# VH-VL binders against NAD kinase (nadK), part 64

Target 1, 268 residues: NAD kinase (nadK), of Syntrophomonas wolfei subsp. wolfei (q0aze0)
Amino acid sequence: MKIILVNNRFKENTEKKAQEIAGQLSALNVEVIIDNGLDEPYAGTVDFIMVLGGDGTMLRAARRYGQRAIPVLGVNMGTVGFLSNIEINELAEYLPLILREEYSLEARMMLEVAVFQQQSLLTRVFCLNELLLRSNSPRMLSFALEISGQKLEPYRGDGLIVSTTTGSTAYSLSAGGPIADPQLDAFIVTPVASHIINKRPLVVSPEREISLHLLEEREAIIGIDGQIKMDFGAENRVLIKRAPHPLLMVNLKAKPFFTSIDRSLQRQ

## First folded at step 2 (VH-VL)

Design k13 (from o3 with heavy chain D101H R102P Y103K S104W W107S G109L; framework fv_oberotatug)
Fold by ESMFold2-Fast, scan of step 2:
Structure k13 (fold): chain C 268 residues (1-268), chain A 124 residues (1-124), chain B 107 residues (1-107)
Amino acid sequence: as target 1 above (268 residues)
Amino acid sequence: EVQLVESGGGLVKPGGSLRLSCAASGFTFSNAWMSWVRQAPGKGLEWVGRIKSKTDGGTTDYAAPVQGRFTISRDDSKNTLYLQMNSLKTEDTAVYYCTTHPKWSGSYLAFDIWGQGTLVTVSS
Amino acid sequence: DVQMTQSPSSLSASVGDRVTITCRASQSISRYLSWYQQRPGKAPNLLIYAASNLQSGVPSRFSGSGSGTDFTLTISTLQPEDFATYYCQQSYSIPWTFGQGTKVEIK
């Protein structure tokens, strides 16, 4: 069995814990590849991905490996998040089930984001939470949104978020978007500080194709999962679709989404 | 304290090669987009090229005078930026600065942190 | 490529003066313009980004304005430490390009 162990080398104490876990797995005759974010994603075949950290580490793992149809387990290392399934102190208890492949999988849709400069593809990335288009200066953006060939009336404001249902509790929530059951597949399109009256969040079929481009030259960025930032200008266009494969999240124990989100929002 | 320290400059003959290093400290290097900017003696600033963070694709861009001859790379495990210079010409003589883009400020559009520079002299 | 032209190439001023430096782009660059200060033998320092945004730690006497092709850097009350060379730079399109510089000399 070959497992990728994903952590953040520069987060305090996580590298030491990752090395300890790698040693334990190696002692059980499991081949371990450590991905601490510094190197390119491991290109070889693996059987399982174990993410040690918070939601941010899981988002990085999803972008790097989420399209490979490999089980991904989130192991919480501190602050409770929405993307982890077990706590680090529970790992020893659940490890036999992992090795015997005795777990269920929950499929989470991902976004495929393609950025073009005029007609040339500049980059294609996948993400679990959202794409954010935002102004990078004090000036508002003027931009066009097209959904499956349907051209909406122009937007004017600070930006727009195109989110998965998993991402509904991230930036989309902060911008006034709805909380969505992550078992549903949908795009959530949430405007950021719209100057146009009655621009509301949209819930759109995941089969649709969404495109964005600027109507005026402005300083803007495209943000991916709050971790990747790319310059975006009037010569650029972004195309957003459902990714070919969902992220396969490992479910070893019940984690009730609704009580978790309720506690998080009401926490003092 | 935030700092960038260049090294590897020196005297080299035309057609030669040289590798510059830039050691970063005091900030999260792995998140930063990095550039090289040069300045010929008594002249103005000239952008050489940039490298994006690995999370932003790790792609590189170069100015036309150095395209195909210079290569920018990074080693995030060592917090170090590199400039590999091949087929050097006398017009490449300059102080070479490494510099970073302030990604976390919501701007990738300016060079906010600069090293002290390292002198490269190309002469016969 | 976008060519950046500064004017004047040099100027002489006294402490307390208002100094204005202009920068012109060969094509519209929106607000993708930054201003830098370089003292002799030192690395450049960022003053202004996105045409008019003051960099953290930079004194409020520095200000930038403009959009499209015409940009201005203003120093409202020149101080002794402001005698330096100033560069504009466009980040609208690769390759990024700098102006030729404006040297601000003591009168």
Scores: ipSAE 0.000, ipTM 0.366, lowest interface PAE 21.6, mean pLDDT 86

Design k14 (framework fv_oberotatug)
Fold by ESMFold2-Fast, scan of step 2:
Structure k14 (fold): chain C 268 residues (1-268), chain A 123 residues (1-123), chain B 107 residues (1-107)
Amino acid sequence: as target 1 above (268 residues)
Amino acid sequence: EVQLVESGGGLVKPGGSLRLSCAASGFTFSNAWMSWVRQAPGKGLEWVGRIKSKTDGGTTDYAAPVQGRFTISRDDSKNTLYLQMNSLKTEDTAVYYCTTDRLWFGKSYFDYWGQGTLVTVSS
Amino acid sequence: DVQMTQSPSSLSASVGDRVTITCRASQSISRYLSWYQQRPGKAPNLLIYAASNLQSGVPSRFSGSGSGTDFTLTISTLQPEDFATYYCQQSYSIPWTFGQGTKVEIK
């Protein structure tokens, strides 16, 4: 068996722990590829992906490997999050189940984001949580939103979020979006500080295509999962659709979403 | 040079209490998980319980025979591990060993052991 | 609880002999097994962890093997200091449990 071990290169304790776990897996005749974010994603075939860290590390793993239909397990190393299934101190207990492939998988939709300059594709990225279009200055944006060929009335405000259901508890929640069951496949379209009072969050079919472009020259950016940032101007257009493959998340331990989010909201 | 030195053992009557100490040196005690293991005279080894490092939550786990009666604690400023034993029974008579609790995939193996301290529970 | 059973309970051997001790778990414990040596009147010391990993400083004449329910500790060429009691310990599930011990005594 071949496993990619994804860790956060910026945390000293996490890097040391990843090396320790890699050595232990190698002792069990498991071939381990360590991905700490410094190099390009591993191009070969693998059987399993183990993510050591919090939600941020899982988001990076999902962007790098989520389209390969490989099981991905989130292992938390301190901070409790929504994307980890087990804690690091539980890994040894569950490792026999992992090696025997005795676990269930939960499919989580992803976004495919294509950014164009005029007619030319600049970049194509995948993400698990959201795309954020936002102003990079005090000036309000004026932009067009089109959903499956339907042109909505122009938006005026600080921006817009296009989120997966997994991303409903991330930036979309902060902007007033709904909390969504992550077992549902849907886009959540949430305005950011709209100057038009009747602009509400939209919940739309994942089969729809969403496009965005600026109607006026402004300083704006596109943000992906809060980790990638790119400039966005009036000559740019972004096309968002459901990614070809969902992220396959490993479920070894019951983690009830609704009681977890309820407790989190009471603490906020 | 890793060294663990247990103390506090002795003769105690059934129902009594006793506190054992383990003085640690030669390693970073504050980062270590620690366990107590006992051995009745002429018998085998029996795990008593463990305490995690504070960075890993500082939680404790106990074997069923001692659950509710024994408490493990630590003082990282003094590099000392403690075992508070209450409601002692004759079957608690044993040499008590302090051990470093090393992890392989989060699971315990005991790489360093103290000399042990004898606890005798008798009327 | 996971029960650990060692075989034999005792054996007699001479210096230079090959000694084999077995340990059986009541359920599969993968490779989460350690071996300890206890010389008369002394504290135990770790020999092997994770079924086959030799602890630093332990002589290479000691080796471990096995997985699942059946495990073996081998001493390839018995030395005078090896006359001791040997214990296996499972690390698969709390509570951690030890075998009853195997005493290796001089013939």
Scores: ipSAE 0.000, ipTM 0.384, lowest interface PAE 19.7, mean pLDDT 87

Design k15 (from o3 with heavy chain D101G R102P Y103R S104F S105L G106E W107S Y108S G109Y A110Y I113Y; framework fv_oberotatug)
Fold by ESMFold2-Fast, scan of step 2:
Structure k15 (fold): chain C 268 residues (1-268), chain A 124 residues (1-124), chain B 107 residues (1-107)
Amino acid sequence: as target 1 above (268 residues)
Amino acid sequence: EVQLVESGGGLVKPGGSLRLSCAASGFTFSNAWMSWVRQAPGKGLEWVGRIKSKTDGGTTDYAAPVQGRFTISRDDSKNTLYLQMNSLKTEDTAVYYCTTGPRFLESSYYFDYWGQGTLVTVSS
Amino acid sequence: DVQMTQSPSSLSASVGDRVTITCRASQSISRYLSWYQQRPGKAPNLLIYAASNLQSGVPSRFSGSGSGTDFTLTISTLQPEDFATYYCQQSYSIPWTFGQGTKVEIK
């Protein structure tokens, strides 16, 4: 058995804890690869991915490894969030179940984001929550949205979010998008501070392809899961599709989505 | 330097078949959306159809006059676009151009590069 | 289908003249319009995209304007190399359609 242990080396002594857990796993004859985010993703085959940290660490793990169809377990290190399943102080209790593969998997859709300059592919990235197009200046954007070749009337505003259902509680929520059941597969298209009054969030089939580009030269960026930023100009276009593979999230205990989001919205 | 070079045109009888090729160079062909546009002698331009890049789904679209008779395909390993023309009619007589698809401003899809064209004559 | 109507079908002009060509769409196409130039015996060449954006390498005497259904291509000071046929094209919906062309002939 080979396990990738994903952590953020600079948070809450997570590097020290990752080394500690790696030692425990090695004692059980498990090969451990530590990914602290500073190097390229591990290129070899692995059987399991354990993410030590909060939602941000899970988003990074999903971008790096989510398309490999490998079970991914979120282990919370004290940060509240939606993507972890167990707490770090529970790991010893659940470790035998992990090693015996006695767990269920939840499939979470991901986005495939391809950014072009001319007819050349600049980059292809995968993400779990969303792509954000936004203005990087006080000036609003004018941009075009196509859904499966259907050209919508131009958008004017601060930007647009294309989100998975998992991402419905992230930036899309802040921009006025709906809260979606993560078990549904759909794109949620949410305008950011639209100058056009009746531009509503759209919920579209995950079989759709979504294309975005600027109609006027502006200072804009695209953001991926709030962690990757890229300059976006009128010479760029982005194509968004359902990724080939969902993220396979490990479920060792029930973590009810709706009561969790309800508690979050009731905070002081 | 972007270049598109069509070949395979010629004389064919009504009901016959012909395969056109377009050799592309000077850009990343595998990422490009490609189209065929034709022009009958002394007439205007008419869009025939297009094929998206593999990364964009590889799907094809056709103008009504050729739907069901023509097939557009691509071989990214050879940087080559194809137009398979079946059940040819005299109305298909035209110079056939291959052309590149959308650039960065996809909302205003345009043909930024054109080949020199290849003549297809359908006559009995 | 979106129908594109160009006017005039032909015009005669002299070097130095201002030439205006009009294109009308059968329905609103926003700014999804391009202009092409075709010299005799040559392939078409892109001049303008997105109704008003000048293609790289195209002389500044060419300009495009319009939105919705009415579009104009202007050549401010006609040069000898500008005697050609000009086509508008909509990219609002498939099938993409061209205008019938405007032939600019030497007077």
Scores: ipSAE 0.000, ipTM 0.403, lowest interface PAE 17.4, mean pLDDT 86

Design k16 (from o3 with heavy chain D101Y R102P Y103R S104Y S105F W107S Y108T G109L; framework fv_oberotatug)
Fold by ESMFold2-Fast, scan of step 2:
Structure k16 (fold): chain C 268 residues (1-268), chain A 124 residues (1-124), chain B 107 residues (1-107)
Amino acid sequence: as target 1 above (268 residues)
Amino acid sequence: EVQLVESGGGLVKPGGSLRLSCAASGFTFSNAWMSWVRQAPGKGLEWVGRIKSKTDGGTTDYAAPVQGRFTISRDDSKNTLYLQMNSLKTEDTAVYYCTTYPRYFGSTLAFDIWGQGTLVTVSS
Amino acid sequence: DVQMTQSPSSLSASVGDRVTITCRASQSISRYLSWYQQRPGKAPNLLIYAASNLQSGVPSRFSGSGSGTDFTLTISTLQPEDFATYYCQQSYSIPWTFGQGTKVEIK
C-alpha cells in the first residue's frame, strides 16, 4: 500500500507530525510519500491520500491530486473546518479502518478552469471551491456572462463567483449565494456587489459551460480557491466546466452537513 | 434473515400516482443507504434514486428521468423505505427493486441486498 | 454521466467453459465497479464489488479485475446455474449507472 501525506511546510508542528505518522505507517509496511508543497506533485501510483491540516491544505491537495480518483482523507490539526473528517487525535483509532479500506466515499465535484488569450490556451487548472473574478482596483467591472451559448445581459459590479456545491459555504456564501447540499452537482453563480438591480445568484446544471470576459479594459484578477491569482484583461476569456473526475473524500465518521452549517449560521 | 420486501405495485393510468413500500428486516435499517432500481420488461437495470441514512444527512438524489416526479422517503421506526411516484408515464413501466449498501464499508459501495421487486404497469 | 458499455451483449457457452465479460467506463472510475448476476425471473445478486472483491457466499469460480476504464468478469468453470444476465455498475459518481447487460446462454 502507498500513501501520500500532504502537509503545510510553513507549520513546524504539522511537519513534525507528518514525520511521526510516516514512521508509524512504515512500521506497518506501508510506503509513505510526504508532500509538503515544495516539489511537484508525486507522479507515481498511490492508493490513498491523507491531508494533515485545515481546509486550505485540503484545497491544495485537491488541486494537486483531485483528478486522479484516489481516496482523500482530511485530518484536522487546528480550527474545525468543512473539509476534514477526523481530528488528528483520532487518527490512531481510525488507522486500522483506513488500512482495511473500511470507510465510505463522498464524490465532490470540481471545476475545470481554462484561461485563454484570444484563441490561445494560457492555463488549465482544477479547483474544489470556486473561481472568483474581481476588480483589482476601486473601479467596478463591466463583463459578459455566457451559459452554454446563452448570452446574459451585461454585469456591472465588483465581480462574480462561479462555485461548486462544496464551495457554497465558502466565498459564495459571503457574497449572498445559497447554501447547497455538497452531494448535488451544480454550479452556483453569485454576483459580487452588482450595481444592476435584480442580478441574483443562479444555480446551473453541471453539464453547462460558463464563459466570462471583460467588456471594458479594467484591472481584474481571477482567483482559484483563494490560492491562485492570475491577471485578467479584456483580451482574456475564461471557460468553466465540471472537471472530468470528482474529488473522492473519505468518510470515517458521520459529519452531518446541515446541522453543522446551521450551528455556524445561528452565530451570525 | 436479511430481507427486503417491496409492495404497492400495480396497474395505473398515465398521469396517475402510486406509492411503493419496501419493508426491511434482519439488519439495522437506520444505518443503511437505500436505493430504488428499476427494470423495464426485457431491458436492463436503471438506477432511480437513493436516500442516505439520517446520520449521514438523510439527503436524496434522483436520476434525470424521474427528477421532480418521484420522491424517496424513509421511516426508520417502521424499517420501511418509500417511493412516491407522481405524473406517471408509460416509460415508467418496470419492476421496481429496493436495495441497500453497508454504511461504513467504502470499498463496498455496491447494492448488496435486493428485494424481489414489484411490478408497476402504466397504461391506459 | 459515466456511461458503462459491456461486451459482448450476449454469448453462448457450455458447462465447464471459461467465460469472460468486459465492461468499459466512459471516464476513469478507479476501482468503483461492481458486477451483478440476474437469473431469469429473479432479482439481481451482487457478485463482485470494488472491481475484484468477491461478495461473501459467491462461488470462487467468479473473479473480477481491472481499474480505471476497463474491467473484466471471469467465470472459470461455467455451471448450469450461471446461465444468466450479468451487469456491471459504477459507484464512482451520481447518477449511478449500469452497463446494458451480457446474456450468457446455453450453446
Scores: ipSAE 0.006, ipTM 0.391, lowest interface PAE 14.0, mean pLDDT 86

Design k17 (from o3 with heavy chain D101H R102L Y103K S104Y S105W W107S G109P; framework fv_oberotatug)
Fold by ESMFold2-Fast, scan of step 2:
Structure k17 (fold): chain C 268 residues (1-268), chain A 124 residues (1-124), chain B 107 residues (1-107)
Amino acid sequence: as target 1 above (268 residues)
Amino acid sequence: EVQLVESGGGLVKPGGSLRLSCAASGFTFSNAWMSWVRQAPGKGLEWVGRIKSKTDGGTTDYAAPVQGRFTISRDDSKNTLYLQMNSLKTEDTAVYYCTTHLKYWGSYPAFDIWGQGTLVTVSS
Amino acid sequence: DVQMTQSPSSLSASVGDRVTITCRASQSISRYLSWYQQRPGKAPNLLIYAASNLQSGVPSRFSGSGSGTDFTLTISTLQPEDFATYYCQQSYSIPWTFGQGTKVEIK
């Protein structure tokens, strides 16, 4: 068995813990690849991905490996998030189940984001939470939104979020979007500080294609899962659609979504 | 109400075959990992085998005494689990229980929901 | 295969008694142990999983402890409905195996 350990390169104890876990796995005849985010993603075949960190580390792992149909387990190292399933102090207890493949999988849809300049593809990336289009200056944006070729009335405001249901509790929530059951497949389209009365969040089929472009020259950015940032100008167009494969998340124990989010919202 | 109901038990001669069914209701059967556990008259519990959900690969595992003779299958459209028993031996005489693996949103290898059992008697 | 041995094979007790049943694994199974209750003529019921976690709906008088090779099930104050046979089960490695059972009888 070959396992990738994905860790947060900026946390002091995380490298040491990854090395410790790698040693334990090697003693059980498991081949381990450590991915601290600095190198290119491992290109070989692997059987399992273990993410050591919080939600941010899981989002990076999903971007790098989410399209390969490999089980991914989130192991929390500190503050509990939405994307981890077990705590680090529980890992030894659950390791035999992991090695025997005694776990269930939860499929989470991902976004495929393609950014064009003129007619040329600049980049194609995948993400688990959302794409954010936002102004990079105090000036509001004017932009066009198309859903499956249907042109909506122009948007004016600070930006727009296109989110998965998994991302409904991330930036989309902060911008006024609905909380969605992550077991549902849908895009959530949430405006950011719209100046047009009655621009509401939209919940649309995951089979829709969403296109965005600026209607006037402004400083804008495209943000992906809060981790990738790229400049976006009037010469650019972004196309968003359902990624070919969902992220396969490992469940080793209960994590009740609705009671968890309810308590989190009361504490904010 | 969560329920498992076994059927198909009865008297069979050695070398014969029998198919057991387990009808599930009150929960999402398609997400459940299912096992068969048997109990010979007056004896303890013995795990027979299990089948994972289709989402988790749909694979089967068997205890050594039944490997190659018994086959576990499922029909998620009918919420039904099956145990096909071939080349039956007198040692296979037991009450057969179907059971679900303990699940939160995943599976744990403990048995949380049990049927009432169905008796299989293998004798001449 | 992992062998599970229970002790005692049977015990006699009165309502209100504290009852302790032990289970030993032939090799370390970490905390992958469950306890079941079976009344005569009935199907087993899950009481405890992962050595010490009480199953939903099970009375708090039941508790489990242990790790590695040695495990205990405790009933703090025995009730009439608790006269039954109890089984431990390891879930560490396939094939999953049960102990031989401990029968709790009226004294």
Scores: ipSAE 0.057, ipTM 0.602, lowest interface PAE 6.2, mean pLDDT 88
Fold by OpenDDE, second read of step 3:
Structure k17 (fold): chain C 268 residues (1-268), chain A 124 residues (1-124), chain B 107 residues (1-107)
Amino acid sequence: as target 1 above (268 residues)
Amino acid sequence: EVQLVESGGGLVKPGGSLRLSCAASGFTFSNAWMSWVRQAPGKGLEWVGRIKSKTDGGTTDYAAPVQGRFTISRDDSKNTLYLQMNSLKTEDTAVYYCTTHLKYWGSYPAFDIWGQGTLVTVSS
Amino acid sequence: DVQMTQSPSSLSASVGDRVTITCRASQSISRYLSWYQQRPGKAPNLLIYAASNLQSGVPSRFSGSGSGTDFTLTISTLQPEDFATYYCQQSYSIPWTFGQGTKVEIK
């Protein structure tokens, strides 16, 4: 068995724990690769991904490895979040199950975000939470939203979020989006400070495609999961689709999503 | 027995080119990350660059002084590491070592095996 | 770039002595620190990796400690074959960088 441990090298506690876990796994004749962001994603085949840390680390792991159909376990390091399944102090207890591959998987829809310059693809990114288009100035944006070829009225505002249901409890929530069942596949399109008062979020079928482009010469940015930033201008287009593969999140421990919403959201 | 053997060193004029080779034996070369490290006469060690295994992307990184002038490559079928040095400068004069990386699992890389080194002298 | 500074640059010692060499990083490098020994006219040899892990085949009189910015290589009982130059090296970030070296000479 080969396992990737994903942590953040800038978080010393996660680094230390990753090394400890790596040692333990090695002693059990498990091959271990530690990904702390220092290098490019490991390109070889692996059997399991263990994410040590909070939601941010999980998002990074999802972007790096999510399209490879590898089970991903979130191990919380003491930070409240939505994407961890077990606590770090529980890992020893569940380790035998992991090694025996005795766990269930929960498929979480991801976004495929393609950014174009004219007709040329600039970049393609898969992400777990959301795509954000926002102004890079104090001025509002004017942009076009198209859903499956249907052109909506031009949007004016600070920006727009296209989120997965997983991402519904992230930035979309802060922007007034609905909380979605993570077992549901859907896009959530949430306006950010819309010029139209009470502009409501859209819940969109994952079978549809969403296109965005600016209608004016303004400075904007594309944000991915709050971690990746890209300049976005009038000559750019963004196409959002359901990713061809979901993130396979390991479920070792039942997590009561709805019963924990109040506690989790109070910390947001 | 694990060993690395460098070759290709010699005297070259400034602006010239030289290609070093490193022959590996005793281990699965194709899985190994490799680096070049150089040492100017009477001076300390200086990392030149690295190349990852093909399975890990096969990408390269270089130190700033050699960026754009040096190219690291590998031929796994021949168990050989290369360092192509172009636009050589007098300050490139050094013993060049090829090294393996200690079993790399994404943390704490180190140079566990070294060749004997090959001398490159850049002089007019 | 991460700068590595060793102290001292040179020292004189006798067989049987305890020798301590320090390496300081310009920024935190966690435990991404290795120590090497180089005898005159020879290639370097890895002594310690990951700040404190003894490389296979290296005598137990060698030890490494530290994390973050300050690291130490210790030779508990100096042997005749230990008179050499020692280097620390960080692998935390590209470019990887070495200390300037510490020459251990016979007193």
Scores: ipSAE 0.000, ipTM 0.489, lowest interface PAE 14.5, mean pLDDT 91

Design k18 (from o3 with heavy chain D101V S105W W107T G109H A110L I113Y; framework fv_oberotatug)
Fold by ESMFold2-Fast, scan of step 2:
Structure k18 (fold): chain C 268 residues (1-268), chain A 124 residues (1-124), chain B 107 residues (1-107)
Amino acid sequence: as target 1 above (268 residues)
Amino acid sequence: EVQLVESGGGLVKPGGSLRLSCAASGFTFSNAWMSWVRQAPGKGLEWVGRIKSKTDGGTTDYAAPVQGRFTISRDDSKNTLYLQMNSLKTEDTAVYYCTTVRYSWGTYHLFDYWGQGTLVTVSS
Amino acid sequence: DVQMTQSPSSLSASVGDRVTITCRASQSISRYLSWYQQRPGKAPNLLIYAASNLQSGVPSRFSGSGSGTDFTLTISTLQPEDFATYYCQQSYSIPWTFGQGTKVEIK
């Protein structure tokens, strides 16, 4: 059995903990590949991915490995979050189940984001939560939103979020979007500080393609999962569609989504 | 009320094939992991194999004596579990039980519901 | 494969007796052990899971203990319906394996 162990090299003592866990797994005849976040993703075949960290580390793992249809387990390192399933102090108890492949899987949709400059593809990225288009200055944006070839009236405001259902509790929620069951496949399109009073969040079929471009030259950025930032100008266009494969998240213990989000919202 | 009813057992010659069915009711079959366990006459219990729910990947695992000869499958639209037995040997003679596999308290796995079994006799 | 060995293979007891059955794993299985009861001509019935947890509907005279490699099933006050064969089963590692069984028969 071969396992990728994903950690954040900049967090506390995670490098030491990753080495400790790798040693324990090797003693059980498991081959371990450590991904500290800086190098290219491991290109070989693996059976399982274990993510040591908070939601941010999980989002990075999803971008790197989410399209490979490999089980991914989030192991929390003390930070409250939505994407981990077990705590680090529970790992020893659940390790036998991982090695026996005795767990359930939950499929989570992902976005495929393609950024163009005119007709040239600049980059293609996958993400679990959302794409954010926002102004990088005090000046509002004027931009076009097209859904499956249907051109909407121009948007004027600070930006727009295109989110997965998993991302409904992330940046989309802060901008006034709905809370969505992550077992549903849908795009959630949430305006950010729209100048037009009646612009509402949209919930659309994941079969649709969403296109965005600026109508005036402005200083803007595209953000991916809050971790990747790209400059975005009037010569750029972004195309968003459902990724070919969902992220396969491992469930070793019950973590009820609705009671968890309700508790989280009451704490704010 | 959870019920599992096995059928398809009978007398078959060595080298022959037989297909067992297990009709499930009283629970959401499509979400359940299922297993087959057998018991030779006058002997103990022996695990044959398991199948995960389609939601959990639908993968199968088998005990070494049946690997490559037996195939477990499921039809969620009919709430039915199957065991296809090929290249049968005299040592496959046993009562075959259909069971559910459940996660319980701390994610322990247990066989919580069993059918009454169906007898397979491999003899000439 | 994890080998499960039960002792004794059989025992004779009277109603009212305390009965103890032991199960040993060839390697540590943590608490991934279940106990089953099989009455003559019947399908097995789950008694205990996770080494010590009593299955719903099972009488409180049944209890389980142990972890790692050594496990025990205890029947505190044997009743007529308890004359049966008892099996331990590990769910730690595939293939899942059962002990050979312990027959509790009337004296």
Scores: ipSAE 0.000, ipTM 0.452, lowest interface PAE 15.0, mean pLDDT 87

